# Designs tried in a protein design chat: VH-VL binders against b7j9k3. Part 23

Target 1, 255 residues: b7j9k3
Amino acid sequence: MTTEPGDRAWVLHHYPYGDTSLIVELFTRTQGRLGVLAKGARRARSALARIEAGRPLWVRWLGRGELPVLAQAEELGPFLPLNPLQNLSLFYVNELLLRLTQRRDPFPDLFQVYEETIDALCSEPGEGWYLRRFERRLLENLGWAPDLAHCAECGRSPDAASSEHWLYQAAHGVFCRAHAPDAAVAIEAAALVWLRGAMQTRSMPVWNSSLRRCLEQELLVHLGGRPLESRRLLTAYLRRTQPAMTIQKREEHSE
Short names: E, the ipSAE of ESMFold2; O, the ipSAE of OpenDDE; V2, 0.75 times the mean of E and O plus 0.25 times the DockQ between their complexes.

## First folded at step 8 (VH-VL; framework fv_tislelizumab)

Design e1 (at its last look DockQ between E and O 0.43; V2 from the best seeds 0.00; counts 0 for: pae E 2.3 > 2)
Fold by OpenDDE, look of step 8:
Structure e1 (fold): chain C 255 residues (1-255), chain A 122 residues (1-122), chain B 107 residues (1-107)
Amino acid sequence: as target 1 above (255 residues)
Amino acid sequence: QVQLQESGPGLVKPSETLSLTCTVSGGSISDYYVHWIRQPPGKGLEWIGVIYYSGSTNYNPSLKSRVTISKDTSKNQVSLKLSSVTAADTAVYYCARVDYGRGSYLEYFDYWGQGTTVTVSS
Amino acid sequence: DIVMTQSPDSLAVSLGERATINCKSSQSVSDYVAWYQQKPGQPPKLLINDASNRATGVPDRFSGSGYGTDFTLTISSLQAEDVAVYYCQQYWSTPYTFGQGTKLEIK
């Protein structure tokens, strides 16, 4: 059996398979989401016993089928214990990939964004901008991101300097004030400009609620209207423990 | 402490335009969303519309063709105009806003005016 | 529009007993739900936001729960001053909509 050359991968999820094995869902750079059979991973002293979500690995696998056998797994960095917020954030990001991507569909750009998101998750816990960035990039890579540069009716573009509010409607995009749809979320023009850009800078805190709602609604469409459990848990945690982080006055950010 | 106070005529004739003012104290309307909500006698609550801190507005589709919300920042007042009124527009009218000290521009309502009763009658 | 449906329309509960009011949305609204108490001649008063967050000054006997489409307001031990009409509201999407209200009385 010829082994694949190997790939950088992150563990998204694993579950038992038989008495001694695991099925491991990986997110890889070149293969996208990849399910592998980790034989013997449940055995005592197994080198694979440390496989868990949030770990970067170098992996090699055997076979070209739906579930190739994991031949090699090497840790690419030290394990850092995650706090509850970090764990919930990771769970949410991973569940999005598990639910919305197909196996063997590579997204090199998204893979990079994922790594950056994990890094931000570790270094800046409690920040929301990197999750919004991930959500938007996920939608973009999947071809589901609506146009945020033009009113869906008249083609007018949001101007970041105007501070005008636009109306976001899931699956349809954005609308200027003159063409407001029946159902929408208000979002500041500058937030739309940020969201459709490279998102290499932190979003303004005043945009947090709008960005969260818009992207949550968009993702929900593709989730068949069924909310993610991870989203529920993460949202509940954030609102319980960090309400002050969303408290912003417009004046504080307009100067 | 934030306070909202509605004012306007208590009686409006059918087909005329209802005009109300919400005076806000303890905070600038340039920094907040201000909503209008009404309640017919013995009935539930109906959201009319909102004016955002940018001055942009959004209205309930059921009233969109008849509703105009505007603001005067110099007076810290928000206005509601409802044209072509009928008996169905008889209600207590409230202006309301969220306490942004508890959340960032979410659209539930911590602060309410006492409401002003408007009766549409010939 | 998102329809918010409360149940029951009217509820009579003995003093000191638990009161439970349900609210169902026609589609998922995540946790973007608020609960209000309204007494005669007064504007609504915010009790709960974000489905389960108790507003400032609201007694501990009031609690909210739910996510998605099913939400519940609970009064653990009914007091005389709790007699009122209660409303749920979604702020997931415009137009923002309220439940039809639940009248809570003492049995």
Scores: ipSAE 0.881, ipTM 0.933, lowest interface PAE 0.6, mean pLDDT 93
Fold by ESMFold2, look of step 8:
Structure e1 (fold): chain C 255 residues (1-255), chain A 122 residues (1-122), chain B 107 residues (1-107)
Amino acid sequence: as target 1 above (255 residues)
Amino acid sequence: QVQLQESGPGLVKPSETLSLTCTVSGGSISDYYVHWIRQPPGKGLEWIGVIYYSGSTNYNPSLKSRVTISKDTSKNQVSLKLSSVTAADTAVYYCARVDYGRGSYLEYFDYWGQGTTVTVSS
Amino acid sequence: DIVMTQSPDSLAVSLGERATINCKSSQSVSDYVAWYQQKPGQPPKLLINDASNRATGVPDRFSGSGYGTDFTLTISSLQAEDVAVYYCQQYWSTPYTFGQGTKLEIK
């Protein structure tokens, strides 16, 4: 009466249970998030593959209750070591899923986006453009992404070729220059167009920090105002590991 | 080096309009956000508003009904007008800008004018 | 409006000792916090942006930390020239708001 077919999954998080076991949060292709009990997973001779975040697995589980037992876990492909910044970025992506999705709620398209994000994260050290893409695609899949094609007040559309700045207000959308709401922040029209498109780049967009502010504000609406632990740890880590950053003064130039 | 300088009358009578000008030298205001910030005597700082380089404005809701920020690109100037002033509007007024050369529009203020003191009294 | 509350309102610290100033926001502002130093008769001077990044020309003894609602400015070895009022500022959303200030003096 249990489902026996295997499924592709990623480990989002785990924590110890008793002396030899783990409770594991999986993100699965067909079932969404699952919490499972990995009995004996901490033993030296466990039949289960090692359970770590960022490790793709083929899994089977037993039981239909709230915490099924992990019956089989086999690693899929080589494990790539992550540097500390990559690990914090992975924790961030995983924390968003843990905080914003429910168990047993399938998101096949989001699962594909997650895999693409992990691939990009493994190929680029540190915080990059792929996190902005993940944030946007997460909001889209959950039905919380604002309309970026039209001013929420008058219906005008941003133009990528324009140097015009738009205004972003979480939970309310975007506004052209004529319709500034009281609690809004500026964002580049090019950033809005990038968010509507394929969101592909080889380098950090120059507007990344303003875009991050907008996306974080949108996510925070749904996080109930509770800050992300992963962001706290990242900022603490960067303070310890980066030399004092200088903000280079730059004269205004045409290029 | 880009520099900002506030100017205007030091004394304004109650109920009149306070009018200040921020003159930018060493750079063009067409490429900057310019903010106005004030500091009452012996007190903290209050953000008044901003004019974005695109021409849009955003004002502190506490002042929105009385404030206008505008720019004159040909003179490289940004103006502040505050109508119906009272003694509570006595403050040092600063113009300030973000360093756009960072490639982002985050609103921490790298450059401040020297400030101009405005007293509202009879 | 996001309220930024500093503590303490004033402190006196001996030369060469560590000074610590705290700033709490009424809601999460992520790491969009700046710190300023203001000496009498002068405009504020930027010390820290993005909670932890020192601005150009700021001595290494100044450091910032924090995320979400709790932020700290630390002066690791106080110098005589550090006597000033210090302000935190959020730039998470408009209106942008400042703390009430912390007056730092030599003990």
Scores: ipSAE 0.513, ipTM 0.764, lowest interface PAE 2.3, mean pLDDT 83
ESMFold2 (binder alone), look of step 8: mean pLDDT 89; pTM 0.924

Design e2 (at its last look DockQ between E and O 0.43; V2 from the best seeds 0.63)
Fold by ESMFold2, look of step 9:
Formats: C-alpha cells, structure tokens, sequence
Structure e2 (fold): chain C 255 residues (1-255), chain A 121 residues (1-121), chain B 107 residues (1-107)
C-alpha cells in the first residue's frame, strides 16, 4: 500500500482511550498540532514507541478526519528522563500550544523554537530566558505580538543604552515615559530591544522577571483570562523548594 | 545601610498643597527608585507613585492630576507635592524603595518611618 | 483597578498554633503578590514577594502560597512578636494595590 510521508513530532499531551489506547496531541514539523488515536499503545508489547511528553518521534498517521489513527511512532533519540522541574517547564510550553493553537495549522519557525526551548530546559530548568523567547515567538507566529519598536502614542523608539523606563500595556503595545497609559507596567528599554532581536544571551538577563510579567499579561488576554494549570503546579513546586529558587538580591551600591 | 526619612508639616489647610521630603542616607538617590505610599487613619495602604533614577515618574491615576514627585540629587532628596488637598488626604505618608536588580518588580523592602499629615477642615 | 480583598478582617490565634490569612484579587495577578507585616507606629515590613518567596531575614514560620486570584499567608507556629496587621499587595499592573489588612492577635 502507498504510505504517507513520515513527520518529526513531539508529544504535547495524551490521555487514555478504552482499555489499551491513547488519544495523543502531537506537535508536528509540517502539519502543526495533530490529534491522533494511538491504538493499543498501552499494551505491554505495542508496536508503537511509548507515548510520553518530551519524546521526539518519527510518526505516520492514516485517515482524513479530525482524529486519524497513528500508524507508526518511532523514537528519534535516547530516553531522557526529566526531573519534576523539567517536567513542569515542559508542561508549561506544551500547555501554551494546546491552549493557543489550532490543529492542522503549521508553524515551522515555532516548531524550531520549540525544539530549542526543550533543549534549553533540559540543561537549565526553571524560569530561563528561553521561555521568554518562546513566549514572544509564539505571540509573533499567532499575529498577537505588539510593535516594540515604537511608542504606540508618538512613535519614539527604545534605546538599549538608555536608563529610561518604558511602559508595557497588554493588547496595546509599548509607550515611552511621556505617554504612560493607566493600566501598564514598567519595563526596561533594554528588554524591549532584546525582544526585537534574536533573543540570545550568554547569561540570564536581570530583567527576566519583569519581562515575564509583560509576556504573561499578553498571553492571558488570549487565554480568555484563564491562567495556565502548569503555572499553578510550577508555583506550588517552587514553593516546596523555596531556598533553591530564591532570587539573589543585588548588593547595595556605594560610590 | 540605606535609610529613608520623611519630613514636612504635620498640618495642612484644605485646598492648599501638601509638600513632603524623603531624605536618603547610606546611598545616592541617583542609583535607585523611590515610591510614595500613604495610609489614612484606620485604613489600608495606597500607592501614590514613583520617581525613577532617570527623573521620570509614574502616578496612581486616582491622584495623577494633583500629584508631582521630583528629586534633588544635590540634597539626596525626593519630594512629594499633592495639590488641592481635602480631609480625605489625611494620612501617614511613607517613602519606600525597591531593591533594584535591573527589574521593575514593585514590592517594597525599604520603608521610611512615615510622617503624619492632617488636613484641617 | 485590581481590588485585593483580605479575609478575615481580624484573627485571634493561640501561641504556637497556625495562623492563616487569605487574599483574593479581583482578577488574575499571576504570582506578583507581596505580603507585609505592620506593627503599631511602624512602617510595613516585607515578608513575602512573588507569592511564595520569603524575604531575607524573615523567619521560616512565615510562608506564602497562591497563583492567579487566591493567595495565602501562613504562620506555622505563632509567636508573641507576630501580633500585627498584615497586608497583601499586587504588583501585576498599575495602580499597585493593597488589601485592607488583617489584624492578628493572641487568643
């Protein structure tokens, strides 16, 4: 029989279906999100690789409906068990895709960023700068990213060398200090310039947490005001490990 | 260690301008951000606004038309002016600092002792 | 404006027992919440930032939790010096707002 081309994919989520099967949400390189039926995936001697989040797979599926059958699933790399923090960070990235994208809507650039994000969280779990990059790229791919190059009121541009603050208002963009709207938060000009660029760094930027506030506000608009379950779980986990997650305060400066 | 101290008149007449000063010691005002926060008697806390080290400001919209925050780096001071005061402006006024680490997260880990202002009616 | 509503308004707890103070925001503020302790005639003192992060020098008996709209400050074993008014504060968006306060007393 004529076979369909395979595709590179990641498991975003799965849940039981019947006695031996799974419903699986995949993020595929060429087709975007895809829901599939993995028949017999929970049997002891399944021909399919074990379906778990964080496992890159080579997949093929059959059928034209909204729930095609997963015909082939093979590992593309060694098993990499994740610790709880890594799993929660992965759940966060996956939940963003599940909540904000539609099935069969390809995003090849976002797929690349997703893979880079998974690599980074395996090495540096937690609230790293790569999550801010993923959040921004997701918004860009969905057409929801505001213009960060110009004040929404007057067109002035942020300058990374400037010590000035800027203001961020979700759904409305950025404003210079002369045009502050009422419901906005302060952000460093350097953070805005970083978001316009390649979003690469050798060390975690000091403005990472204030930038998370801005990006989370933007995402929350599109989540319909409903926060992510992954954030609730991650916050609960970090509370249990509070001393390890305490941000180091900057020393007082004297001239 | 950094110390913040508020000063100004304890009594202000209605319709006049309230003027307060926050004096900083143990550091330079040019290096960080200063907030003003007030507490009416028997009530909770209200954020008034901030002056950033660049001299730019951000104010509570409820007070924006009446408030001015400024700084004098030669005296290491931040000032608050609130015009057209009424009895509702009677409160303890605090200046506060955020432990700046290049991130604008507005929780206040350094507070002055506060100064009481009464608006007579 | 985001309204921060604390409960209860006052609380009496026996020495050595657990005290729990709740704070609810009128909309999601993620984990951008701080908690303060204020004794009579003194300025507020920071206890918790980012909902759960204990500030430097704050005793281990103080802890915070929550995400979204519901936040909790817990004192695991009440000491005499913990008698104060406690405030929550959001720093999600301007204006930054505080709860109305919770007075904690010894039973």
Amino acid sequence: as target 1 above (255 residues)
Amino acid sequence: QVQLQESGPGLVKPSETLSLTCTVSGGSISDYYVHWIRQPPGKGLEWIGVIYYSGSTNYNPSLKSRVTISKDTSKNQVSLKLSSVTAADTAVYYCARVDYRGSYLEYFDYWGQGTTVTVSS
Amino acid sequence: DIVMTQSPDSLAVSLGERATINCKSSQSVSDYVAWYQQKPGQPPKLLINDASNRATGVPDRFSGSGYGTDFTLTISSLQAEDVAVYYCQQYWSTPYTFGQGTKLEIK
Scores: ipSAE 0.598, ipTM 0.802, lowest interface PAE 1.9, mean pLDDT 84
Fold by OpenDDE, look of step 8:
Structure e2 (fold): chain C 255 residues (1-255), chain A 121 residues (1-121), chain B 107 residues (1-107)
Amino acid sequence: as target 1 above (255 residues)
Amino acid sequence: QVQLQESGPGLVKPSETLSLTCTVSGGSISDYYVHWIRQPPGKGLEWIGVIYYSGSTNYNPSLKSRVTISKDTSKNQVSLKLSSVTAADTAVYYCARVDYRGSYLEYFDYWGQGTTVTVSS
Amino acid sequence: DIVMTQSPDSLAVSLGERATINCKSSQSVSDYVAWYQQKPGQPPKLLINDASNRATGVPDRFSGSGYGTDFTLTISSLQAEDVAVYYCQQYWSTPYTFGQGTKLEIK
């Protein structure tokens, strides 16, 4: 029985399998989302007992089936305890991958974005732009990202130098004000330019509400209209503890 | 303290254009979304449209063909025009906005007192 | 359009008792729901935004809950001044829509 080459992986989720084993959902660089059977992981003193969401691993597995056996798992760094916001953010990001990706569908670019997102989650908790970045990149990698460069009706492009508002409609993209659809979310032209770009820099705080709502609506389409529990919890937490993140001062945008 | 005040004719004839003005004090309309909402007598609330701080507008599809919202930043006023009015357009008309600067979530915590418009011959 | 449906249309509650008003959206609107109180001859007054955030100056007896499609406004102990019509509103997507209103009276 030949072992597959090793791969860098993140634990997304795990659940019990029998008395002594776990099924572990991994997000890997080369294989995409991968479910593995971790035999004996529930046993006392098992080296695999430390498998937790948000941990990077080097993994090897046996077999090419739907659920290969985990042969090796090595931690690639120290585990850092997460605060409630970090935990909820991780839960949200992981649930998106679990719900929207298929197993054995690799997304090397998305994997990198995921790592960057986790890093940002750990180093800058409370920032929302990296989640928006992740959401957009996820949609792009899945081929579901609407065109943000052109009005869906007339082909006019948003100008970052303009403060005009465009209208976002999930599944359809953006519309200039002359071609406003029946249902939409208002968003600044500059925010659209940011969102369709590399997103290597922080978005303007004043865009947070619009960006959040646009991307939430887009993702909801692909979630079959059923909201994520993680999203609900994260949103509730943010509303309660960080209302200023949703409500930004106009002066911050005008400067 | 932010105040909104609607003004305009209380009576409009059928097929004419209803014209209202919302005067905002205590804050600049260049920093906020300003909405128009109406309420027919004894009925619920209907969102008419919005003018964003950029000057861009968005209207209720049910009224889109008849509605124009504009603003005069020098006077800190927002205007509503509704053409081809009928008895169905009889209502109290409100302008409204959010209270804090930089928030563009579109619920309404500041309202004008409303102005009654009756469409009658 | 997203339809907001309130229940009941009218409610009579004794002083000091709990009043509960429900609002259901035709599709998920996340937590983008507001609640308003309107008294005769007055504009609506914001009570709750973001489904559960009490607006400034709103008494503690008012609370909102819900996410997705089902939302609830609760008055824990009805006071005489709470007699009014209450509206829910979604600001998830244009056109922004309101519930039909719930008339709350003292029993």
Scores: ipSAE 0.886, ipTM 0.934, lowest interface PAE 0.6, mean pLDDT 93
ESMFold2, look of step 8: ipSAE 0.538; ipTM 0.769
ESMFold2 (binder alone), look of step 8: mean pLDDT 90; pTM 0.925
ESMFold2 (binder alone), look of step 9: mean pLDDT 90; pTM 0.929
OpenDDE, look of step 9: ipSAE 0.801; ipTM 0.910

Design e3 (at its last look DockQ between E and O 0.49; V2 from the best seeds 0.00; counts 0 for: pae E 6.4 > 2)
Fold by ESMFold2, look of step 8:
Structure e3 (fold): chain C 255 residues (1-255), chain A 119 residues (1-119), chain B 107 residues (1-107)
Amino acid sequence: as target 1 above (255 residues)
Amino acid sequence: QVQLQESGPGLVKPSETLSLTCTVSGGSISDYYVHWIRQPPGKGLEWIGVIYYSGSTNYNPSLKSRVTISKDTSKNQVSLKLSSVTAADTAVYYCARDRGSYLEYFDYWGQGTTVTVSS
Amino acid sequence: DIVMTQSPDSLAVSLGERATINCKSSQSVSDYVAWYQQKPGQPPKLLINDASNRATGVPDRFSGSGYGTDFTLTISSLQAEDVAVYYCQQYWSTPYTFGQGTKLEIK
């Protein structure tokens, strides 16, 4: 069957090809990640819509090879200007997909999660819960998410009402304190329950550092221990712009 | 403003139990993770363990069978017990705090208390 | 256990010159690295957290950098008061571990 390749898509990344063209990495609804050649996209006049991350497009491509030609690209929504933190967050989400997925590997549920994540990062202040949700949902869709419902040793379940800390070990799951592994991140039982659920917290959870560490460690297993450039940049930006708020809360709490 | 201070006997005989107390002033230990770290004479730093908000603990595997960390929130104190000590346990012992939530480093240390294990 | 390896074990640097201390972890620890300064008879003092954030009261001549496995502490213009032993420490996962220390002296 030779169905025409028209689809809703998002630009993940692009880079120069020759003098006037781009190679574009798309995340498409029906085909997953797709690399395309956008001929003449860098010329002063181009028939293609502006190729940029964070903009939904309707795309059509020609060819059945590994690098089809982008025949049509039309905007499906307005350009939404992003502040630096939002741009770095988008870069991070996109780099996760570029590093952890393969071209032509469909993930329809992940596509929906990606769109929800973009909507959240455009409308929510600061780096927040939606990145933790994306990270967890990504792991789930790729088949790498550990069982958070039961201690990996004894099967006991975390209780959201408990103040008990659990132990999270990347690639191995979660453990109650009776079965603590030697190398782990302490994490609140409520945080584990949140990660299993809808993840609809309206503000940063009190346990965000635990969530960030656990998810970053889990993802790093699959990244082969090679850090993401986007994560490095995002972290550097957050440390430059967020320390005053964190220091003030700590100082007030200590006084 | 927040201060930590270690206290306890400076001399302990081999095979006995070393017992130290970390007293916090200017803040509440119910709001922190409290760690114990030690430094043998002329050597580097070794993490002993931590006590979390819940009272859960995590210990260095090298010491796990011999160490107990506990807290008394009403006295604002954290205790360290290390059983069956040997000369290798001679060190300066520090308590330190970890505030969590992007503050998961040791920003305040006690002055340290020297413990010598000798016949 | 995550091993933190510092280099060099000791160095001597002239007053006003740049001192550089390296720390390498045996696996990625992201930016969960702190640097401490310790003078004789004193507890360690926090200099840098999260690989690059200067702690309160630390002079601008101290800076940290790195992400993943390779970390650097830099003193841009060495002062006499900077003579100490310097430790890196990871807090990525337990057991938390320190580098072996780097003794910094005036040349």
Scores: ipSAE 0.108, ipTM 0.650, lowest interface PAE 6.4, mean pLDDT 84
Fold by OpenDDE, look of step 8:
Structure e3 (fold): chain C 255 residues (1-255), chain A 119 residues (1-119), chain B 107 residues (1-107)
Amino acid sequence: as target 1 above (255 residues)
Amino acid sequence: QVQLQESGPGLVKPSETLSLTCTVSGGSISDYYVHWIRQPPGKGLEWIGVIYYSGSTNYNPSLKSRVTISKDTSKNQVSLKLSSVTAADTAVYYCARDRGSYLEYFDYWGQGTTVTVSS
Amino acid sequence: DIVMTQSPDSLAVSLGERATINCKSSQSVSDYVAWYQQKPGQPPKLLINDASNRATGVPDRFSGSGYGTDFTLTISSLQAEDVAVYYCQQYWSTPYTFGQGTKLEIK
């Protein structure tokens, strides 16, 4: 069996296969989401025992089938223990990839965004902008991102300098106030401009709720109306640890 | 503590314009979204619209053609105008604060002001 | 518009007993649901936000649960002062919409 070239990969999820093996879902730079069979990974002294979500690996695999055999897995950095919030954030990002991507569909740009997102959740736990960035980039890479530059009815563009809010509707995009549908999420023009841009800087905290709603609704469409368990858990955790009033205060001071 | 208080005429004739004012104290209206909500006698609650800190507004589609919400930052007041009123517009009118980042719950309410539409 | 439907319309519960009010949304609203208590001649008072977060000053006997389309307000031990009309509200999208209300009385 010829070994495939190595690739940088992150573990998204793993589950037992037989007594000694794991099936591991990887997100790789050049192959996209890749499922591999890690033989012997469940053995006590296995070098593959380090396979955990949130770890970057260099991997090699044997075969070109649906589940090639993992031939090599080397850690590319130290594993840092994650707190509950970080773990839930990671779980959320990973679940999005697992639910919305297909295997063997590479997204090199998204892979970079993923790494940046992981870095952000480690360095800035509790912030939401990097998750919104990831969500938008995911939708863009999948070709599902709606146009945020034009009113779906009149073609008018949001102006970041304006004080106007716009209306977001999943699957349809954005509408100016004059052409607002009956049900929509209100969002500032400047927030839309940020969301459709490079998102190299954090969003304004005041946009957090509207951005979250817009992207959640859009993702839900592509999730077939089945919400993510990770999102539910993450939201529940945040509500317990940071009351709404506290969150608002934090947002106000973060500007 | 933020306080809201509604004021305006308690009686309006049909086809006239209802005009109400919400005076906010204990905080600047520039820091909050202010909503108008009404409740017909013995009925539930209906959201009318909102004015954001930026001055932008959003109205209930059912009332959009008749509703205007504005604010005077110098007076720390928010105004509601509802044109072409009918008996169906008889209600207790509340202004409420939304402290969230767009589309949030209402944590502070005025006491409400009763408006009766009658000839 | 998102329709919020409460059940039951009216509820009579004995003092010290559990009261349960349900609210169903016509579409998923995540956890963007608030519960209000309204007593006669008073404005609504916020009880629960974000489906399960108890507002400041709200007694522990009040709790909220739910995510998506089904939500529940629970009073673990009904007190005399809890007699009121209760409303659920979604703030997922505009227009904001409320349930029709549930009148809670002492049995």
Scores: ipSAE 0.240, ipTM 0.754, lowest interface PAE 2.7, mean pLDDT 90
ESMFold2 (binder alone), look of step 8: mean pLDDT 92; pTM 0.942

